# Ledger of designs, part 2: VH-VL binders against Putative inactive neutral ceramidase B (ASAH2B)

Target 1, 165 residues: Putative inactive neutral ceramidase B (ASAH2B), of Homo sapiens (Human) (p0c7u1)
Amino acid sequence: MRQHRQFMDRTHYLLTFSSSETLLRLLLRIVDRAPKGRTFGDVLQPAKPEYRVGEVAEVIFVGANPKNSVQNQTHQTFLTVEKYEATSTSWQIVCNDASWETRFYWHKGLLGLSNATVEWHIPDTAQPGIYRIRYFGHNRKQDILKPAVILSFEGTSPAFEVVTI

## First folded at step 4 (VH-VL)

Design a27 (from a1 with heavy chain E103Q, light chain A50D; framework fv_modakafusp)
Fold by ESMFold2-Fast, scan of step 4:
Structure a27 (fold): chain C 165 residues (1-165), chain A 118 residues (1-118), chain B 107 residues (1-107)
Amino acid sequence: as target 1 above (165 residues)
Amino acid sequence: EVQLVQSGAEVKKPGATVKISCKVSGYTFTDYYMNWVQQAPGKGLEWMGWVDPEDGETTVAQKFQGRVTITADTSTDTAYMELSSLRSEDTAVYYCATGYDWQGFDYWGQGTTVTVSS
Amino acid sequence: DIQMTQSPSSLSASVGDRVTITCKASQSISTYVDWYQQKPGKAPKLLIYDASSLQSGVPSRFSGSGSGTDFTFTISSLQPEDIATYYCQQYWSTPLTFGGGTKVEIK
């Protein structure tokens, strides 16, 4: 019974509000949510395996409201573009969200769902090599009769190669 | 048990205003967005906008901005869609629809036919 | 706005046939696609949500797949009661947008 099962789901959901006031329901609306089976920072669309200088590398992540980062007073970047350095076997930050080459787009979805798109406009001066994009965010969580909590998360793209020709 | 019941068919003249109601039962009205969808004869589905019954916040598609007003009355568990400056192109069936965000629109009203003729 | 391009606009198939309908988004929308069935004179009915999840009470012959920009809806063995128009819909962003619909008829 589809209608019966959907009604049961709503009844179960209403149990969350059975003792609640209108104000508490408003708080539920301002929380961030990840899709079922996913977590904040999960990659929804990876970058391509390879890019040429002058192209735009793009990654889409499960996102959260960027206002959470400002209000938390974290003062951290939203994103980094990192290049792999084989000699030290480490990732080096080459630019962040303050860089002209990067764009951060937060797209608000339904009922707390959102997506974060990170673009890196690869400059002609970029060195060839292996790169990755990372997203740093904060999600707002509200438990019943408890104050809201701001939680940090991060996501990292699969690595991709940049070539000059 | 969840039910969305819309008001009856309307026949209007060009330039008139129509107001359609959608009364809900079987769930808490303020828990979900209420959407309005237009379907002209022989055409597909077109989203008009939504209202959040909890705070009255609305989002309206650009095509309908300035002519559509969507409201909710929590005292009667009824959503309304008001369309002004009616044109013959507004002749359509109008649906209210709701559902949990990841389940799409799992509940629809039966539809209200609006005919705009001289 | 995200445009949902649905194909074909109509098709005729025999009972028992496999029917495939496609939907292409103008930008990447992850799995944020629903599929609806609409019979003449009736409101649409949700069949598939989140691109591939079967709505409760919907026969298993209906399925969906895809992510990003390309989505597919399939009826594995067409039945007479499946005569209807089918629509995809994205819920990645407002305005919510539907595909143009695919009318399925039996030849």
Scores: ipSAE 0.007, ipTM 0.500, lowest interface PAE 12.2, mean pLDDT 82

Design a28 (from a1 with light chain S30R L96Y; framework fv_modakafusp)
Fold by ESMFold2-Fast, scan of step 4:
Order: sequence, then structure tokens, then C-alpha cells
Structure a28 (fold): chain C 165 residues (1-165), chain A 118 residues (1-118), chain B 107 residues (1-107)
Amino acid sequence: as target 1 above (165 residues)
Amino acid sequence: EVQLVQSGAEVKKPGATVKISCKVSGYTFTDYYMNWVQQAPGKGLEWMGWVDPEDGETTVAQKFQGRVTITADTSTDTAYMELSSLRSEDTAVYYCATGYDWEGFDYWGQGTTVTVSS
Amino acid sequence: DIQMTQSPSSLSASVGDRVTITCKASQSIRTYVDWYQQKPGKAPKLLIYAASSLQSGVPSRFSGSGSGTDFTFTISSLQPEDIATYYCQQYWSTPYTFGGGTKVEIK
């Protein structure tokens, strides 16, 4: 039994504050933040080592506001599901965020902290093999005396196995 | 910064009980299991058990069952490991350590030396 | 319980050498293995998690690989500050178990 293994308590971002604290928190909301010792795209919760077809593979990453990526004119996808191909010794993209089998959830936490959850609902037609999930995002930094800076990042899950038996 | 600060060294007689504390700062105490690890002089690391600070659930390694009690106090952000019926073989450095179990222990206390001698 | 057998127990190498340490699990643990560095008198430090993922702030000369039962930890170019004992650890199931450790020294 494992519960609440997040660095942030996302329910606490709903707390009300004094007027001055509210203004400060609104200003801080334009800045994405990573937990201490982590960077954007880091895996907070890896996929299980093994899944069966019909199950849901889930990975949680240190996230950033998806609006940053939408503002990027070259934004292509938030996520990929990739299968290892031994013949070419390379990873093949099998799904992206346009696929109905994938779900992308962004959860806002306290003071610029957030996480991105990627789910892959493994279809019965999935081939057995080694898979991984990747997350692509952009974090926003802004000094009050300077324009906002948007920085791209990516995260990759540890590999996991899909079996049919 | 994230810090785990343990209580100071202890010298105990055989049969005594020792209670070591691990005070946490810089992260939400209830977000991670708190683990305890024993290291005898000149030897490797042995996992003792963990506590879930959110609900107080514990898991303890067979070697220490019946002698170790692991607890957490969320009002002070402090974890405790209590080891009873001390033997000379319990002479060791004890560490508290935390982090996601699939990410490893990315935060460790400085260690507490316990010496058991007659 | 899952046993982690680590090899070698000690090694001596020169600065700039490639150092390889292995760890074998008594049963399949997929990629649920971590690697730690411990310097004398200090707490262990996480270097690699989930077999191959580099912990934030850890130099890129450290790497891990493997899946199932056989795992490898590599220092691509040994530096003087890398003198330490290294441990693997499985977290597939409790009780979590560590390898016996590998003491790395410079010649």
C-alpha cells in the first residue's frame, strides 16, 4: 500500500491567503519550479516493471505549465509511448498525445510546483516487448526586470515490459 | 534545503533499549516513507524497515521483528527508531533515509552511532 | 528474500580508468535497482536509480545498465573524488536488500 509519494501537496494550493500573500502568490504562479534536487522532466513515479495488455501504464514527471508549450510555435506533442526495436537497436514511437489510448494530466501544486501524469491504456493489440514513456515540456522563468524565458525540457521513464500472458 | 538530522551517539548496556530520532526539514514529511538502515562496523548496509508518516503503517525486516519499533510524529516532523533487547551485535551506525522506493533514497541522515558494551 | 550478489568486493584502479561493478539478483527485479556511493564516515549518496537513470547533480561519468537479474554500474573515467564504497540495492519487494559493496581505491 503506497499513497501520497509526491513532493507537493496539490490540495494546499487552494488555500486562501492575505491580500499581500495572494498578490505574491499570483506573481509566483508565472514561474515554474522543480522540487529540490530534481529537474523538469524528472520521473517522480516510474511505470511498473511489467504490464499486461488491457492495463494502464502510468508515469508521473516533474511538470511545467502546458500553456508554455502551446505558446511555442513548434509544439508537436506532450508525450510519446515508444517500443524498443532490437532489429534496429532503436526506439519506435507507437503513440503520442493525439492517440486516444494516451492521457495527459497536469496537476498544479504549491508555488510553481506541478506534475505531469502520462497514462497509456495498453490496447489488446499491443505487441509484447520493451516500452518507455517520454514527456516533453517547457518551463517558464521570469525576473520582474526582464522578459519571460521559456526553456524546453524532456523526461524519459525507465523501460518496462508489456506481456500478453 | 532538504535535511534529515539525527540524534547523537548512544552507549548502551546489553538488554537496554535505544531510541534514535530523525528530524526532517525542507520537504513535506508525509510525502515519503522514512526508512532505517543499519551498518555494523566495517560491514555493508542492511535495511531495517520503513514507516509511512501519513498513517503510521510500518514494514520491518524479519531480522529485526519483535525488537524494532518505527514511528513518526507529524506535529514535529520527526521519525523514530526504537531498538530493544540490545546485543553486542547491534553495535552499528543507524541511518534514516527517505525518497520514493522506485527512485531510491535520495536523502539520508548523518547517521547515529550506537555502541552496545558491558 | 531477494539476495543481491555484488562483485568485485574491492578493486584498485588508476585515475582515468573505466571501472565496472556488477550486481546479480537472486530473482528477476526488472529495473528496480539503485546504486549508492559511500565515502568513509559519511552517509550513502544515491547515484543511479531504476537501473539506468542518473540522479540529478551526479556527474555523467557514472552510469548504470541492466534488467532482470544482471546489473552493471560503470565509472567511465575514474577521478580521485570517486574513492568510495559502492552498493547496489533492489526495491522490487520488501525487505529491500543491498549488495555487499565494492570498495574502490586508486593505485
Scores: ipSAE 0.000, ipTM 0.471, lowest interface PAE 14.9, mean pLDDT 82

Design a31 (from m6 with heavy chain N35H D59I; framework fv_modakafusp)
Fold by ESMFold2-Fast, scan of step 4:
Structure a31 (fold): chain C 165 residues (1-165), chain A 118 residues (1-118), chain B 107 residues (1-107)
Amino acid sequence: as target 1 above (165 residues)
Amino acid sequence: EVQLVQSGAEVKKPGATVKISCKVSGYTFTDYYMHWVQQAPGKGLEWMGWVDPEDGETIVAEKFQGRVTITADTSTDTAYMELSSLRSEDTAVYYCATGYDWEGFDYWGQGTTVTVSS
Amino acid sequence: DIQMTQSPSSLSASVGDRVTITCKASQSISTYVDWYQQKPGKAPKLLIYAASSLQSGVPSRFSGSGSGTDFTFTISSLQPEDIATYYCQQYWSTPLTFGGGTKVEIK
């Protein structure tokens, strides 16, 4: 499963450089930061309210370096696509980051800022219904004179509808 | 009511230094980066840099490095942009602007006109 | 640095016309584009953020689209109050860069 998951890794790392960055600023990138007024996992761009099969649902979250994740590879570490089941009043996982239909893009900004984009390429086999996308991550934090710590977080998109016709 | 209020117009001689202030109210000053934007007469917008008021970290565009100092004073909720070694080409309107990285610049100062003449 | 090439530099259209402005980034920037309106003597005003999201309080005739390198800003039915210069801006990386602007005039 671990080897299969690694082989099917759909993450793309988008690294940005600025000619004005100093070595010190680059080193600060090993510590994750959230934008002012936001927290890790916050939705920066929600999915549209409705999609058709064959379209791509996209959510952008305040992200953190995926290398920080220490979660067991047998469970979801980066993302899930979930469908609402009215009978049980619960959300059921239909896809995770090992699925062929999902893509995870991590965009690394300056000074530890980053964004996580989750795409779900909605397959023709998808059932119509209400869906949501979730992001699971870990941020690296270091305070003055303290060792670095890794803190887990999660974000959840607003619900959206998938229709087949 | 969010408000960014800039200092008044300045007329300077070549080689002088100008320091423009941007006083904020209606939000927590340390929650947003403060950006500075230059606009020469009849020309477009040019980003100069930003400061993080919480920790004083700045990024300045390469064109302005060595001449621009951007600072923030959290005791007075005021950001400053200081431009040294003034040239005639620095004649422009200077804006402070702020907002979330993702949500764009929601709030702008009214602008400060700087005229450099010999 | 990321260069934003905006076209056209100016245009004239009639009230009710559809107006389209384009921006091309020198490298892929996902949806990290904002659009601003600037009227003479005034500070710029944010209209569209994240390529396609309409800013609160902005009329629905304004819209944006695109991702990667090619971005479009549209006014579906030009009004007299829309006479202004419009700018795109990327925030994918510093330095933040603006397009050259498009001056919109009524015929």
Scores: ipSAE 0.008, ipTM 0.586, lowest interface PAE 7.9, mean pLDDT 83

Design a35 (from a3 with light chain Y91S S93D; framework fv_modakafusp)
Fold by ESMFold2-Fast, scan of step 4:
Structure a35 (fold): chain C 165 residues (1-165), chain A 118 residues (1-118), chain B 107 residues (1-107)
Amino acid sequence: as target 1 above (165 residues)
Amino acid sequence: EVQLVQSGAEVKKPGATVKISCKVSGYTFTDYYMNWVQQAPGKGLEWMGWINPNSGGTNVAQKFQGRVTITADTSTDTAYMELSSLRSEDTAVYYCATGYDWEGFDYWGQGTTVTVSS
Amino acid sequence: DIQMTQSPSSLSASVGDRVTITCKASQSISTYVDWYQQKPGKAPKLLIYAASSLQSGVPSRFSGSGSGTDFTFTISSLQPEDIATYYCQQSWDTPLTFGGGTKVEIK
């Protein structure tokens, strides 16, 4: 019911847009939108509670166009994989988007909606422990006849455990 | 199927704190934001804020910043709205509300009446 | 903040009449408008979402239209059970904002 309703809303939404407004939005503006009740960086699909080395941890976030981040990147990466260190009570970055083990996929949906999928292919050398994945992005917000505003955001997954057994 | 059940009516003195609960059933609590809406007697609806139960992240309208705390307990599928430093102007019915993406708030709690009097 | 200006504040009409309520947004919000019905002592009920989509189980006499800044809600043939206050709401951006409401009474 929920999935059917969401699909119907997307189809109906497109049909209720005036032609002139739809054309103006598409031709004049590149706009990022978040689903109702959500914000950019929100987790749509969390990682599993537990993974083994060799598996792929996957998190899906409410995304935005990665081109927005090229000149406005607050962090020097789109994503981090972090391991919890109990001795310092802090999260330590173990890899970022330059790591061969990580993949970032941006999937554009209807009229500015998009998803960012972060994958971490857990190497056999990974230490057991508590991990999390973070996503760093920028969304473009823009009204008709207004200048664009680029806003930074970040999302953080629930923690998950990596085991070797 | 889907139900949002709120805690009962409260009568509080000025300066007190009230904490209202909203227990959900019939859907996955962490899938959608929970919103709180205030309605003063004879007045319209005013959005107070929302919480993302999955992350604990909140957004609170400027009028209520500093006095409103919104929390969620995922083990009991319950959202909470706590309003401190109560004034007579806070006398209102408070609703929790949620909905599927793009579909408006199709589910509402029954409302909790809070009366602030001396 | 996006302001939703709703009019009229109240109206009185006869059974069978066409009733129209309007909302104007202070900025373009595409079709991100929802309409609610609230009867005395009850929580609001969603009637229309995405400006023109009829909520499941809601009678077809209720309809919505509009895009950008100007939105209209219509009851094509007013029934006695339609006595209520109606609200528009924008879902484009936080803070989410409601119109001031329109009280509909039957003559």
Scores: ipSAE 0.000, ipTM 0.484, lowest interface PAE 14.2, mean pLDDT 82

Design a5 (from a3 with heavy chain T98R; framework fv_modakafusp)
Fold by ESMFold2-Fast, scan of step 4:
Structure a5 (fold): chain C 165 residues (1-165), chain A 118 residues (1-118), chain B 107 residues (1-107)
Amino acid sequence: as target 1 above (165 residues)
Amino acid sequence: EVQLVQSGAEVKKPGATVKISCKVSGYTFTDYYMNWVQQAPGKGLEWMGWINPNSGGTNVAQKFQGRVTITADTSTDTAYMELSSLRSEDTAVYYCARGYDWEGFDYWGQGTTVTVSS
Amino acid sequence: DIQMTQSPSSLSASVGDRVTITCKASQSISTYVDWYQQKPGKAPKLLIYAASSLQSGVPSRFSGSGSGTDFTFTISSLQPEDIATYYCQQYWSTPLTFGGGTKVEIK
């Protein structure tokens, strides 16, 4: 059952009460938000199924302000590029955000919404195989009655292939 | 007030090149990807590619690779789509459309009609 | 490429009727589906995003549902101004792909 009408009426009421309106606007300016039906780190646009060396693999994630990560960053990286290793049945990190071939772009949207774009400029030395891109972030959450908190999250792209042909 | 305004209709000969512009206003141009969509007469919508105006990075559908170049000029808040080696089957309306959080194209240009004829 | 198969290609219905359009993805795409309305001579308009979220300013008679491979778009009570072609679109992977469209006409 969808209660969209009731939710819309409540939102409208808050906008006509100036004290609540001011507090709501202040809170929306400083917190990270995920789009409806999404969570932080969700893939908005995956990489292509296949790339050649020399091409650029790109993944877009539901993002959060990267300044949050300076407080609590795990492994001190925003992203990894990982290659699947069949022998060990595990993913091996081949690049992170300190690598010259990776780029991290944070695009700020409206009222706390944002996207994180990860690019991997596939070097001529890359080995053929199955790869994936991961994003590590932190979102800022603040409830009216509680102090702000920073919450970690991670997202992982679908796998894609780098080919030799 | 968000607006995407495209350049006017074009009539071209086979083998020519056409360049369509999409000038934006009412938002920060570099915060959103710009998509290009083709619609042949009486047919459906076909995605051609997008550009990230912040980086200049592009992704072009395989059908159009080698013939389509998508660019952006951040000093004039204008995206461009250039289609070369025109054929009669390129006769279509071309749309630019803003991608918001990749959940949808929330604002579209009015469309540019390109007719390729002898 | 992910193929979006849209059904039916056209339909005729009476004002006040419930209209249902379906879209099937060739692989699982979670909820990464949008729905657009296009009136003759005009650019498409976003109605539903993320499979089920109503775009602001869009009448509540429009709704979407589904996840994985099967998606449905519904007009609960067809109005004369709803005569248009409707398209689904996936954004799970590039190239972004649209369904073939459904022409909705009044009988």
Scores: ipSAE 0.000, ipTM 0.497, lowest interface PAE 14.2, mean pLDDT 82

Design a7 (from a3 with heavy chain T98R G104Y; framework fv_modakafusp)
Fold by ESMFold2-Fast, scan of step 4:
Structure a7 (fold): chain C 165 residues (1-165), chain A 118 residues (1-118), chain B 107 residues (1-107)
Amino acid sequence: as target 1 above (165 residues)
Amino acid sequence: EVQLVQSGAEVKKPGATVKISCKVSGYTFTDYYMNWVQQAPGKGLEWMGWINPNSGGTNVAQKFQGRVTITADTSTDTAYMELSSLRSEDTAVYYCARGYDWEYFDYWGQGTTVTVSS
Amino acid sequence: DIQMTQSPSSLSASVGDRVTITCKASQSISTYVDWYQQKPGKAPKLLIYAASSLQSGVPSRFSGSGSGTDFTFTISSLQPEDIATYYCQQYWSTPLTFGGGTKVEIK
């Protein structure tokens, strides 16, 4: 909640749309979409198997508009970085989107498609071990014959190792 | 036709682990979240968690964190819910339910009765 | 967590009566409420989704209304086959939460 998170809107278009098409898109409030064969929170690009302290771990997920999350009071964060704790055989949260070392980037595609990139700038204080990154989001869905709904989702990266050598 | 078929009734001792299966047919397994719901005798419905079979991502209610593991096998279109460290209070009917979009929990499994007795 | 307070916990009515059940959310959830019917020994069945939309194949005597924090489920003319426990559920955010249920009986 200390606002060390960063998110950026990026749009990538091959061709410029007419003003009338741009206006129509604004009026329709385009819903979130996942690519065919994918769902929200799916990992599009996993982290590397191994990182050293001081490096940046990056995971790309099928994303949704982060504005959907501000009204839904779930997890109160876009992301967590978790470390496996062998003693308790569980994952421990070591940081979230309020942490200085994490970054969240939302990249818009066409027609409601988007990607969420989570970066963890691995601090010198990080203990060596097994880590994973999770993404928490909400997608907006609306058919012309049905009311709009906001649905929560999450994604979890494959585990990766942090070493000090 | 959409069907969710759960494994049969289980009788377990306190401290044991139970694993319940939910095999789906009639739709694309990876397109919908699979939810698990507990109903203790004489009580209402309590959501335990869900899994996204396409990503393996899970969300487990705080009450069940540490004891519940939800998994999915996309090769057999089967979701699993594993509950460990069983207590008599875990005696209940457990349901799997398909959720996502406007028809949240539009299809349910028939239920699996788990009895924990010493 | 969003708390769903359902009332009454039980009611008894005659065939043909109008039955009303209410559900209150601890915070605004727009229209993201579903209603389920559960008969003894059976899995729940979806009746109403998105507060007011009737699920395909469900009799028109069932209806829902409301938005924000206050929701109502109505059976316009109670039939003997409607004897069941009814539950509301929010899907605004996780954890998903149900109301405590309303047992509907014939007097």
Scores: ipSAE 0.005, ipTM 0.492, lowest interface PAE 14.5, mean pLDDT 82

Design b9 (from m15 with heavy chain G31A, light chain Y91W; framework fv_modakafusp)
Fold by ESMFold2-Fast, scan of step 4:
Structure b9 (fold): chain C 165 residues (1-165), chain A 118 residues (1-118), chain B 107 residues (1-107)
Amino acid sequence: as target 1 above (165 residues)
Amino acid sequence: EVQLVQSGAEVKKPGATVKISCKVSGYTFTAYYMNWVQQAPGKGLEWMGWINPNSGDTDVAEKFQGRVTITADTSTDTAYMELSSLRSEDTAVYYCARSEYYDWFDPWGQGTTVTVSS
Amino acid sequence: DIQMTQSPSSLSASVGDRVTITCKASQDIRNYVDWYQQKPGKAPKLLIYDASNLETGVPSRFSGSGSGTDFTFTISSLQPEDIATYYCQQWDNLPLTFGGGTKVEIK
């Protein structure tokens, strides 16, 4: 039970830099950053509680440059759509970023800040049930006098319901 | 090289105020957060708060709110921690430590011993 | 606040022994834990960051593992210079919090 509103306030705060921060932001342009008080993969905008087949489920996460994942080659997918299966009490992957019904959009914010929007265009063949969307990424971290490090992260949306009517 | 140098040891009476400095060199002062950590004799580490030197914004742990003031002077690349209404329980070593956001602390200052006694 | 419970509070081992220290977070902190070494009279020194990454210049006998709520720090072959107190620290959320520390001594 995180409070999305509090974290959005902090995100807005980081986006309101004084002109004195221009040089600092320019120097840090190669590094991924998370908003103050948040971490990579955190949900900025959850999916709605309920969707019908044919609608688009959307989740926005604190993102990182997707080129990190390509360069690192440690993970083959950026996202999954999972359906809850009560009999096994587990989440089953129903599609990933290679699926035609999913879309991944990376939006750059101010220096190093970004978000990842995951869309699932719910097909008419989707079974009713409880679903969630997950985002898998890698962020680039570098301290002065240290080599850059690529770190994996993941984010998971709150569950939402899909109905067929 | 990156270095954090703290002011020297202090001996104070109960009720007094102490102000400790942490002067940085070898990096851009405004590019990193500065944390303050308390360590009482024979005890563990306790985070007091931190400052963003670029904005002057601070966050202070609830235990120290109202008694701790953290400031930064960008003209001298120095961070300060001021602790008021001193009690014997405040006898401790105080450290400054650099971080990137909430991330790991590296480097640390050498520590400043504050002794509160009558 | 996120509580970091560290165990044991102290241990004694022989040179060459494998030493294991554990740290439990009161809530899921992913991999947002760091480990520090503090020798008597000195400031703490970073050894492991983000649960499992070895800091540059730190001997390979030190390692970290874990995610979520349970974290482990290991010294594969204890050396005399490793006598110190070790601390875990979470950086998932403010206030930042440390474990209570584990004092490592040689028998």
Scores: ipSAE 0.005, ipTM 0.478, lowest interface PAE 13.8, mean pLDDT 82

Design c1 (from r11 with heavy chain Y102F; framework fv_retifanlimab)
Fold by ESMFold2-Fast, scan of step 4:
Structure c1 (fold): chain C 165 residues (1-165), chain A 123 residues (1-123), chain B 111 residues (1-111)
Amino acid sequence: as target 1 above (165 residues)
Amino acid sequence: QVQLVQSGAEVKKPGASVKVSCKASGYTFTGYYMNWVRQAPGQGLEWIGVINPNSGGTWLDQKFKDRVTITVDKSTSTAYMELSSLRSEDTAVYYCARVPEFYGSGSYYFDYWGQGTLVTVSS
Amino acid sequence: EIVLTQSPATLSLSPGERATLSCRASQSVSTSGYSYMNWFQQKPGQPPKLLIHDASNRATGVPSRFSGSGSGTDFTLTISSLEPEDFAVYFCQQRSNWPLTFGGGTKVEIK
């Protein structure tokens, strides 16, 4: 009870703070932003070098609002999992955001900042080999006295290995 | 100190096989990928392949896949590259090279190299 | 595979001069925010030594006179003022796509 009361009091304190500065920050949230020195699609957390079937490969990217992609989707997906094929020296798409094995999480931060987390739940049927994860997004940019524009971007993880043993 | 020490020079006849070793020290052997790169006399560098010492999984350039085997012995922290069906064009200095740990870095570059092993193929 | 073309093949310069080395890729080696191009220095009888990774990041212990720049298909290694120890062969290397590939090298020789 005491802790419940303290929790409600703290939440109330945080929720009631307001100022013109806060309103300005809320208005700035209508555009997507990347951290200083980074760009949209940049890898913030790479996948591990190696995974076994049954594990979860995870990559975190500098993200943007996925609603921007609904009408402007250039790759018809938010993400791909690709396997390297040595015979053709090319990357083959294994699954995308429609696959049951993949998860896409968008975490909205402050001042238009956000992260996109891509997870691949590696199925027992996965072939051993070298893989990578790609993220496809769109960011909204607003210049002074100009209409907002939607710009496409993509990010690609470092390669990682999938093993069955 | 990180060190990669390779086996000594080899002279082989066409059709033979050669096995080059690379002994690692000064770091956790299973935490870093090991690559193999060769350089023919007076020529540029050519990537052969990579091994994950933790799993033993390998990935090779298509040009070498039928002739190269890369292996590791975790107990001795040693990587091996075996090249079979040797041709005169295989005469080169063969290097092992380490990639720094991927966890948290997102980078892939050769930070430490072995001293090189000269393999001469002559009839 | 991605082909890397280095130019010129040979640079003949004197100590104190600026060296500019070019590396051109047959396709882009950049994704959003990252350019996957490395540079190595090699002296006779020695293995290559990492100078620059990911286009512009100097490796630990590499002097500030070395700098890398570029994105997409065009990359440059610059040595602002050549020291006697800098006369060597320089290679670019991409890690954007498998297989990993190297340029043919640029030899920086004393004039």
Scores: ipSAE 0.007, ipTM 0.491, lowest interface PAE 13.8, mean pLDDT 82

